# Ledger of designs, part 469: VHH binders against q9y6x5

Target 1, 379 residues: q9y6x5
Amino acid sequence: LPPKLLLVSFDGFRADYLKNYEFPHLQNFIKEGVLVEHVKNVFITKTFPNHYSIVTGLYEESHGIVANSMYDAVTKKHFSDSNDKDPFWWNEAVPIWVTNQLQENRSSAAAMWPGTDVPIHDTISSYFMNYNSSVSFEERLNNITMWLNNSNPPVTFATLYWEEPDASGHKYGPEDKENMSRVLKKIDDLIGDLVQRLKMLGLWENLNVIITSDHGMTQCSQDRLINLDSCIDHSYYTLIDLSPVAAILPKINRTEVYNKLKNCSPHMNVYLKEDIPNRFYYQHNDRIQPIILVADEGWTIVLNESSQKLGDHGYDNSLPSMHPFLAAHGPAFHKGYKHSTINIVDIYPMMCHILGLKPHPNNGTFGHTKCLLVDQWCI
Key: E = the ipSAE of ESMFold2; O = the ipSAE of OpenDDE; V2 = 0.75 times the mean of E and O plus 0.25 times the DockQ between their complexes.

## First folded at step 23 (VHH)

Design lb2 (framework vhh_8dlx_2; at its last look DockQ between E and O 0.88; V2 from the best seeds 0.80)
Fold by OpenDDE, look of step 23:
Structure lb2 (fold): chain B 379 residues (1-379), chain A 125 residues (1-125)
Amino acid sequence: as target 1 above (379 residues)
Amino acid sequence: EVQLVESGGGVVQPGRSLRLSCAASGFTFDDYTMHWVRQAPGKGLEWIGNIYETGSKFYNPSLKSLVTISRDDSTNTLYLQMNSLRAEDTAIYYCARGETVWLRSGYYQIEFDYWGKGTLVTVSS
């Protein structure tokens, strides 16, 4: 029987939540599997880009999902949460579920993972749910497990996405211990439900399960705002993305726009596209705008000083507050093993290995995950 | 039945202060984000601000210096303190129940599900 893999994402699950809160179900999951304490995600540390990096093994500049909001100057197309269905945006890479389905007698399933309800390279997940935030975790889980158990060709790769604790992190801020404790307890309970469901269906022992996230969350404040309107007239640029990494499309001379913004705030770095730090791997794509603004951790870029965010993400990917975790369980993984750090792009070649897929060219390093796998020699 | 009843409106002179109240009933008040919205004559709705169930407050930047929102969960009452009133502040002021809906993109939408009937505030010399 071909190996099976379920990839689960809890959006915005900051890695250090594991240290600061109790997760009895997740800890049990980890006890019987593996844990990577910190996953260094890709810049920018946003939902669509990082979820696509997980399933492609590519930096954002390479897979082309460079933000949650994008603009292509050639086609004049826009990408956003409400406008994410055009294959144009996704076709610069091949996600793992497409690769999986190129193999005969294999199917993929998806419950609302970004990009899974879009035909990419003329291939859509064999089974998928259109994104709907109102759909319960239970319903998503039920569909995924049904497909894993009863599909023909068999589903060998499945994804499951959940919006928490990201939404709550935005609302409460990650430092709100009282509210976040409640939220995170619910997440742990959902993990309990997941495990229980898999056991009930007889999938637990044979299914590889990865539980991870795309990014963390940092505390914001209404006292830490960067008002762009104080620095530049709105008529001089088009805002493609706002905070904490703003994408600026100049309507006048780029240099002039840059000069107006470069000293806007001591808590914001302003980069011309060609001057974006190499460590971000965020330069070589036409969808990256001519100027980007990167706010310091905990600072929010605003227009007209308006923001209701008490937590946010998208900051420098070297910040621990931006880092998620990875836990895994199944026949491919060791039991009771903990690892300190991997890169988020490393997940892709690992998943390919587990599934017996030939990976597309990617930025991941399989060697970084070898110690997690029972069939590999750990050095 | 969910009910929101605004009070405290009336005629006031420029420069004066006014406090509006919104009495909530028919739901667990302390579980909800509450909003103030106003509509000036011949104008559209203008969001003033809100207060989360957690007590966090957010304001329209254009009005932030002039208004303060508060709540008393023990009495199920929402308040809007307005200072230094101007003629342009003449409007019907509405209390509304709502929530901030967060998108995957990190953007958010404010959704309202119940409104009061409003209270008229007239600022006139």
Scores: ipSAE 0.865, ipTM 0.939, lowest interface PAE 0.6, mean pLDDT 96
Fold by ESMFold2, look of step 23:
Structure lb2 (fold): chain B 379 residues (1-379), chain A 125 residues (1-125)
Amino acid sequence: as target 1 above (379 residues)
Amino acid sequence: EVQLVESGGGVVQPGRSLRLSCAASGFTFDDYTMHWVRQAPGKGLEWIGNIYETGSKFYNPSLKSLVTISRDDSTNTLYLQMNSLRAEDTAIYYCARGETVWLRSGYYQIEFDYWGKGTLVTVSS
């Protein structure tokens, strides 16, 4: 049987939720497989960029999805949640599902992972769902398991995306124990349903399953707002993205815009593009705007209005609050092993190894994940 | 049948305070975010603020020092306390139920699904 892999993301699942909340189903999954306690994600710690980093092994500057809201000055194109289908945005990299289905006797399936409903390099996932947030987890799971079990050529790589706990994390904040416990219990039940469905369909023993996330969540407050309208006239710039990393396209002298912003708040760093710290790997792409504003953890950048968010992400990727976890189970993985940390870009070469694919050039290090795999020496 | 009924409006002198009520029925009130919105003569809707089912409150910054939103889940009642009223606060005040729709991008939209008929507040001598 060809090696098979299901990659699952629960958006906004902060790594330390595992120790601060109850997950009987996920803990059983981990007990029979592997856990990476912290995954260091890529800056900016946002949904579209980090999901694409998982499947390409690339930093955001290299794969071109640099934020959830983007503008390209040369083509005048805009990218947003509702305007994400132009292959232009995605074509700076080759995601794993494209490489996989180009192999002889293989196909790929997708239930709403960012980018899987886009024809990247004229190649769209062999089986896919168009993004629609109203589609239940059960329906997404039904489609994925049907494709894994009934397709010719066989589906060897599949992916599944779910919006929680990100949405609830934004609403309540990660520290609201009562409401987040209810949310996270529902997610644990979905993981239980996933495992049970795979067992009932005879897939569990021979399918490799990765459960991970793109980022964490930090607590926000109406007492921690940075109001840009107090510092600069909105006519001096075009706002490409707002919070917690604002992307600023000056309409006037760039130095004047920078100078008005740099003293706006002690809780915000203001960078000219050339001055963005090298450790972010967030400089060498035309989609990164000339000025970015990076709020301190838990601070929200606003335009003279309130924010409905009690939780947010997008902050510095060195912050533990921004880190997700990774758990995995299947014939490729050890049983009962825990690993402290990997980089999110390391997931791609590991997945390529499991599937027998030659990885495209990437920023990941296969050696970081060797200890998770039964066919590798842990040294 | 979802119903939202505002009361407590009327004529008020400048500088005085006023408390509006919104009686809710036909749904489980303590599960929903509730909003106050107003419309001054000849103007569009102006969001005043909201209160989550959890009790967390959010206000329009231009009004935050003048208003307080509260809720009593035991009586299914939403309140708006307004202080130091000015002539420009003359408006129809609406109670609304609305969901915050969270996008996978982290942006959100507030979508109002039920509105009261409003209560008129006139600030005049």
Scores: ipSAE 0.684, ipTM 0.883, lowest interface PAE 1.4, mean pLDDT 94
ESMFold2 (binder alone), look of step 23: mean pLDDT 80; pTM 0.792

Design lb3 (framework vhh_8dlx_2; at its last look DockQ between E and O 0.82; V2 from the best seeds 0.78)
Fold by ESMFold2, look of step 23:
Structure lb3 (fold): chain B 379 residues (1-379), chain A 125 residues (1-125)
Amino acid sequence: as target 1 above (379 residues)
Amino acid sequence: EVQLVESGGGVVQPGRSLRLSCAASGFTFDDYTMHWVRQAPGKGLEWIGNIYETGSKFYNPSLKSLVTISRDDSTNTLYLQMNSLRAEDTAIYYCARGETVWLRSGQYQIEFDYWGKGTLVTVSS
């Protein structure tokens, strides 16, 4: 039987939700598999960059999806959630579903993982759904399981993406225990449905399943706003992305723009591109703008307006609040094993190993994940 | 039928206060975010603020010191308290129901689905 892998993301699932809320279905999944308690994600801790880092094993500067909003000065192209289909943005890396389906007798399937509805290197997932947030989890799951069970050549790698708890985390904030308990219970029920569906279809015993996320969530407040319009005239720069990491393209001398911004708030760090901390691995790509502004945890950068968000992410990737978890179950994984931490880029070489794929050059370290796998010596 | 009915408009002197009400019917009021929006003569729409079903409130920063939004879920009523009114606050004030639509990127947009007919506030001596 060829090895098969289903990669599932619940967007914005903060790692410590596991210890602070009840997850009977997810905890059963973990009990019979493995848990990584904290996954250190990539800076910026945003949706598109981190989902692409999972499937490429690359830092954002290396895979080219450096934020959820981008501008390329040479081509004049813009990237956003509603304008994400141009392969130009995605072609700086090769995601695992492309590598997988180019193998003999293999296909890939996707239910809305970022990038899977884009022809990357002229290759789109063998089976895919165009992104549409109104499509239910049940329909996404039904398509994925149908493709896993009925395709020729067989689907050996599949992805499934769900928008929660990210959307509710933005609305309520992670500290709203009443509303987040309700949201997270619904997600645990979806995980229960996932497992039960796989069992009923005879897929469960021979399918490797990873349940993970791209980032966490931190509490925001209307008392923690940084108003850029109070510090600098909008005519001096082009704003590429706003919060919590603003991307600033100067229209005048860069040093003059920097000097106007550096004292704007004690709750914001202002970096010239060359001064971005090396630990971010966020410097060596033309899509990274000449000046970035990095808000402190829980602070929101605004343009003389309120923010509707009571929770946000995108902050420094050293913050525990930004970290997701990873759980996995299947024939490749130990049972009942807990691991403290990995880097999000480590997931890619592990998945390549499980699938018998040669990884492209990447930033992950296979050794960090060996203890999760039954076929590896854990030392 | 969803219905939003504003009341409490009229003529007020500069520097005075006024409270507007919006009576809601035809939906479960407790489950929805509610908004106040105004339109001054010859101007476009100006968002005043909103209140989540949870009670969390958000205001246009230029109006924050002037206004307070509240809701009474037992009477299905949205309120706008306005203080220290100025002549430039003369406008039609609308009650609106609108959801915040969260995108997978974590960005959002507000989509208004129902509007009241508005109540006129005139600030003059």
Scores: ipSAE 0.685, ipTM 0.881, lowest interface PAE 1.4, mean pLDDT 94
Fold by OpenDDE, look of step 23:
Structure lb3 (fold): chain B 379 residues (1-379), chain A 125 residues (1-125)
Amino acid sequence: as target 1 above (379 residues)
Amino acid sequence: EVQLVESGGGVVQPGRSLRLSCAASGFTFDDYTMHWVRQAPGKGLEWIGNIYETGSKFYNPSLKSLVTISRDDSTNTLYLQMNSLRAEDTAIYYCARGETVWLRSGQYQIEFDYWGKGTLVTVSS
């Protein structure tokens, strides 16, 4: 039987939550599997880009989902949470569920993972749910497990996405121990439900399961705001994305816009596109705007000095607060093994290996995950 | 039945202060984010601010210096303290129950599910 893999994402699950809170179900999951304590995600550390990086193994500049909000100057198209269904945005890469279906003539399933309800390269997941935040985790889980258990051709790859603890992180801030404890307990209970469901269906021993996240969360404050309006008139530019990485499309001379912004705040770096640091791998895409503003950790870029966020993400991907974790269980993985760090793009070649797929060219390094796998040598 | 009842409105002179109250009933008050919204004559609705169930407060930047929102969960009451009232502050003031809905993008929108009938505040000399 072909190997099966379920990829689960809890949005905005900061890695150090594992150290600061109790997760009896997740810890049990880890005890019987593997843990990567920190996953270095891609810049910018946002939901759509990082979820696509997980399933493509590519940096954002390569797969073309460079932000949660994008603008293409040639086609004049916009990408946003409410406008994410145009294949135009996704077709610069091939996600693993497409590969799974095209290379092996297998089926894929998805419960609201970004991009899964869009035909990419004229291929859509065999089974998928249209994104709806109101749909319970239970319903998503039920659909995924049903498809994993009763599909022909068999579903060999499935994704499951959940919006927490990201939403709560934004609302409460990650440093709110009381509220976040409650939220994270619920997450752990959902993991318990997941494991229980898999056991009840007889899938647990044969299904590979990865539980991960796209990014962490940093504490914000109403006292740490960068008001762009104090630096430049909004008539001089179009704002494509705002915080903590603003994408600026100048309406006047780019140099003038840059000069107005470069000293706007000591807590914000301003880059011309060509001057974006190489380590971000965030330059070589036309969807990246001519000027980007990168706020320091915990600072929020605002218009009109308004923000209700007490937590946010999207910052420098080297910041530990931005890092998620990865846990995995199944026949492909060791038991009781912990690893310190991998790159988020490393997940893709690992998944391809597990599924027996030939990976598309990617930025991941399979060698970084070898120690997690029972069929590999770990030096 | 969810009920929100505003009180404390009336006629006040410019420069004066006024405290509005909103009495909530029919739901677990301390579980909800509460908002103040106003509508001036001939104008649209203007969001004043809110207070989370956690006590976090957020304001319209244009009004932040003039208003303070608070809540008393023991009495299920929301308050709006307004200082240095001006003629332009004349409006019907509404108490509303709502929540901040967070999107995957990190953007948010405020959604209201219940409104009071409002209380009229008239600022005139």
Scores: ipSAE 0.860, ipTM 0.937, lowest interface PAE 0.6, mean pLDDT 96
ESMFold2 (binder alone), look of step 23: mean pLDDT 80; pTM 0.787

Design lb4 (framework vhh_8dlx_2; at its last look DockQ between E and O 0.79; V2 from the best seeds 0.78)
Fold by ESMFold2, look of step 23:
Structure lb4 (fold): chain B 379 residues (1-379), chain A 125 residues (1-125)
Amino acid sequence: as target 1 above (379 residues)
Amino acid sequence: EVQLVESGGGVVQPGRSLRLSCAASGFTFDDYTMHWVRQAPGKGLEWIGNIYETGSKFYNPSLKSLVTISRDDSTNTLYLQMNSLRAEDTAIYYCARGETVWLRSGHYQIEFDYWGKGTLVTVSS
């Protein structure tokens, strides 16, 4: 009876959507399991960094995926949405699927979780799908459940990733009640399908399932743009990432670039790398550029171009709008328990405990999640 | 067959206003983002702006003060209102259908799939 875990992410699912919209299927899932109302994620509050933090338990500076767009000055390598498969970027940490499948008589499966189609430390998920956004949720779920039921050695850890509500959150913004209600209803229907398929296949009662997300979403506006071209000639710097946290590599004296940016807008903070607030845990990696610009919530940094975004994320991780939730169900979890908050890095040691894995050194605290688990005393 | 037909072009004096129309057929108009794009003589394409099916509007910053995009879903018609026209606004104006494609990280691309034949606007004394 080996313990099994399915980790599911719905990208961009803001924690307070649960309060402000109706989720009959997700609420039934929570009723029979646990809820963490807010998960404090890592700065910057972007997709690749936070998905890797979940599965490594590490801050971004420690796992090396510090943004969705990166540049390494020593190797001259570039990382982007479409150029994410070089193991160089991922090898500063060991994600849980690698640790899991290196155990005797275990394998791992993955449907689109960031990094699972990369051979990290020469090890790729035992079963995986190459990333392709055109693949339906149903097909992703079908592959995952087939692997959970029929693999030798058995799949004990599986992941499933879905792009919504992030894409629609960017398009409409979280304040568009009408359109977000429609989007979130569709997400709830997918959760219903997930649960019903697991029940139909005989997996539901003995599989631990975590449903979570990487970040939230805040409302943006065409009235809240910060135009960098109004403040500094783009020839003075290389832009590594733009918004809402811009990563600036100076081409001239760093202090001159800083001084031109410092007074650019009252709606953004400009940090020299050594002055980045310690609470971000975002300083001690060479992939973090010499200057970063952090826009205030709801502000968008642009280069004299329109922005199509009415919602965005990546802001200060203290903002409740940036926080996802976590729900879980299965034999490892209590039923009907609600917990206020954990740190996103705490998910990794909890998952290692559930699976009986020795965690690598990490930034998570097992004690923060022990009240969720039936084999632990809650203080 | 998707069809986009622009109209309302012609010769107009500097400083005047002009409204262009784009009649759409062959698809469910109110489900799609619509765009205006122009091409001045001897120049490349210049994106003017777009409007989501929700009515949210986005403009090229260099043109924002001069143009307004609107749509009438009951008549399947896209509009471009241009004010204070200048000689440099002389161009062929195209209506286009294009989807905003959101990448996994929240970055986006605009992919145009259908274009009108265009309507010529000449701003001349």
Scores: ipSAE 0.698, ipTM 0.885, lowest interface PAE 1.4, mean pLDDT 94
Fold by OpenDDE, look of step 23:
Structure lb4 (fold): chain B 379 residues (1-379), chain A 125 residues (1-125)
Amino acid sequence: as target 1 above (379 residues)
Amino acid sequence: EVQLVESGGGVVQPGRSLRLSCAASGFTFDDYTMHWVRQAPGKGLEWIGNIYETGSKFYNPSLKSLVTISRDDSTNTLYLQMNSLRAEDTAIYYCARGETVWLRSGHYQIEFDYWGKGTLVTVSS
C-alpha cells in the first residue's frame, strides 16, 4: 500500500512557543518522531503565500501567491480572503495534492488548507471542505480521518488547517503570556485529540503526520505605527496590500511615488520592484507591485493611524519571530530526532519522497530533510 | 437576557466634558470586548472605539484625542469619557458588545451582537 501523509498547519505558530510554553501532547508527538526547531519561511511571511510554498516547494515569486491580497494589472483581478477561488491565482504552480491525484488509484483530502477548495489545473482535491472558520477542529479532523480511512481510491495525502494561534496572536500579541498560554494550551489539546483520534482509528502507526505552521508572530504596538498618509496623498497610489509589507500601485509617476515614500519612516524600507533584495526571492512575478514597503519588525504600516493588531506577521523571513516549527511522526520518520533548521520550501520534496511522487521543479532541497527520514542516509 | 443600558447623556455646552456609562447585565462582562458607537442626526453610525476583555483600547483616529474608554469589570460597567465637546459631537451614543474577527489574511472585522438603546448627547451653546 502506498504511504499516507497528513499535513497539519496551525496558523501562526511561532517556533519559540515550544520553548516558552508547555505542550505535553505535542512533546509526546515529538518524542516519538522528529522536530525541526525552526523553519525559515518565504517572504512575505503571510498565510496564503507560505501555505502554498509548503505544498509546492516554490518561492512566492514562482508559485504566484505573492500575498494575501493581490492585484493583477493585466486582468484587473483582485485576490483576497473573500476572493480566493479563481484558479487564475493558483495555476502558476502545481500543489502536491494535484500531483498526488495524477497518480492512479490515489486521492487527496483537505480540510480548509489554502487553495484546496479551488480547481487548480482543472483538478480539485478529491475530498475537501469549503473554507469556513466556524467549523470546529473536531469536525475538520473527523472528516479528514474518515477520508483517510474509508476512501476509494484511498486518500494518500491529506491536509488539515486550523486558524490558531494566529488569530489570537493578532489579538493579544505574542508577548501576552497569560492569554497566549491559554490559547496554546488549547492548541496542544487539539494535538492530543488528533493523536487520540488516529490511534482510535488504527491509523497512528501507519500514517505519516507532519505538524507545522506557515509563520510566527511578532509583537506590535500602537506606539509603533507608520502612517502612510503623512508621507503621500492617497490619490497618488492604489494600496494593494498594507502591513507589514505594503504593495503600492502608483497612479502617478512611479519615481515620484517612490521619492515621497523613501524617507517616510526610519522603520520602513522602500523598494522599487527591481531593487527588492535577492534574498527574498520576491521579484520575478508580475503580481508583485512596482513599489513595496517593508516595515521593521514590530512596526505597523497604517492609514490614518488605525490598527487593532497587537501582533502581526509578514515581516522579513530571516527574523526568528517569523519562523514556525515542524514536527513529524510516522513510519517515514525517525524517533526522538531533533533538527535545528530547514527552509519551508524543503518540505515539498520531502513529502514527495514520502509519498513516492515525482516532484515538480521546486526550490526545496531534499538533502536538508534527509536526517529526518529513516530510509535516508544522514551525513 | 443580555442588556446594555447607556446613561450620562444630556445637554452640555461646547468645551465641556462628559462621561457616559454603560451598565451590562445578563452575560459575563469581563469576557467580552465592548464598543462605543455614535450616530449623529442624519448621519450614519460612527465607531468611536473599543476595549478588549484584556483591557487593550482602540480608538477611531478622528476621535482618539477627545475620548477615553474604560471598563470596570467589578461593576460590569463600560465608560466613555469625552472631553472638549463640540457641536458635531451631538449624537446618540450606543454601547455595544462585539468581537474582532480575524481573517486568514490578517484583516479583521468588528462584529456586534448586542446594542444598548443609546443615550442622547446634545452639545449646544
Scores: ipSAE 0.863, ipTM 0.938, lowest interface PAE 0.6, mean pLDDT 96
ESMFold2 (binder alone), look of step 23: mean pLDDT 80; pTM 0.790

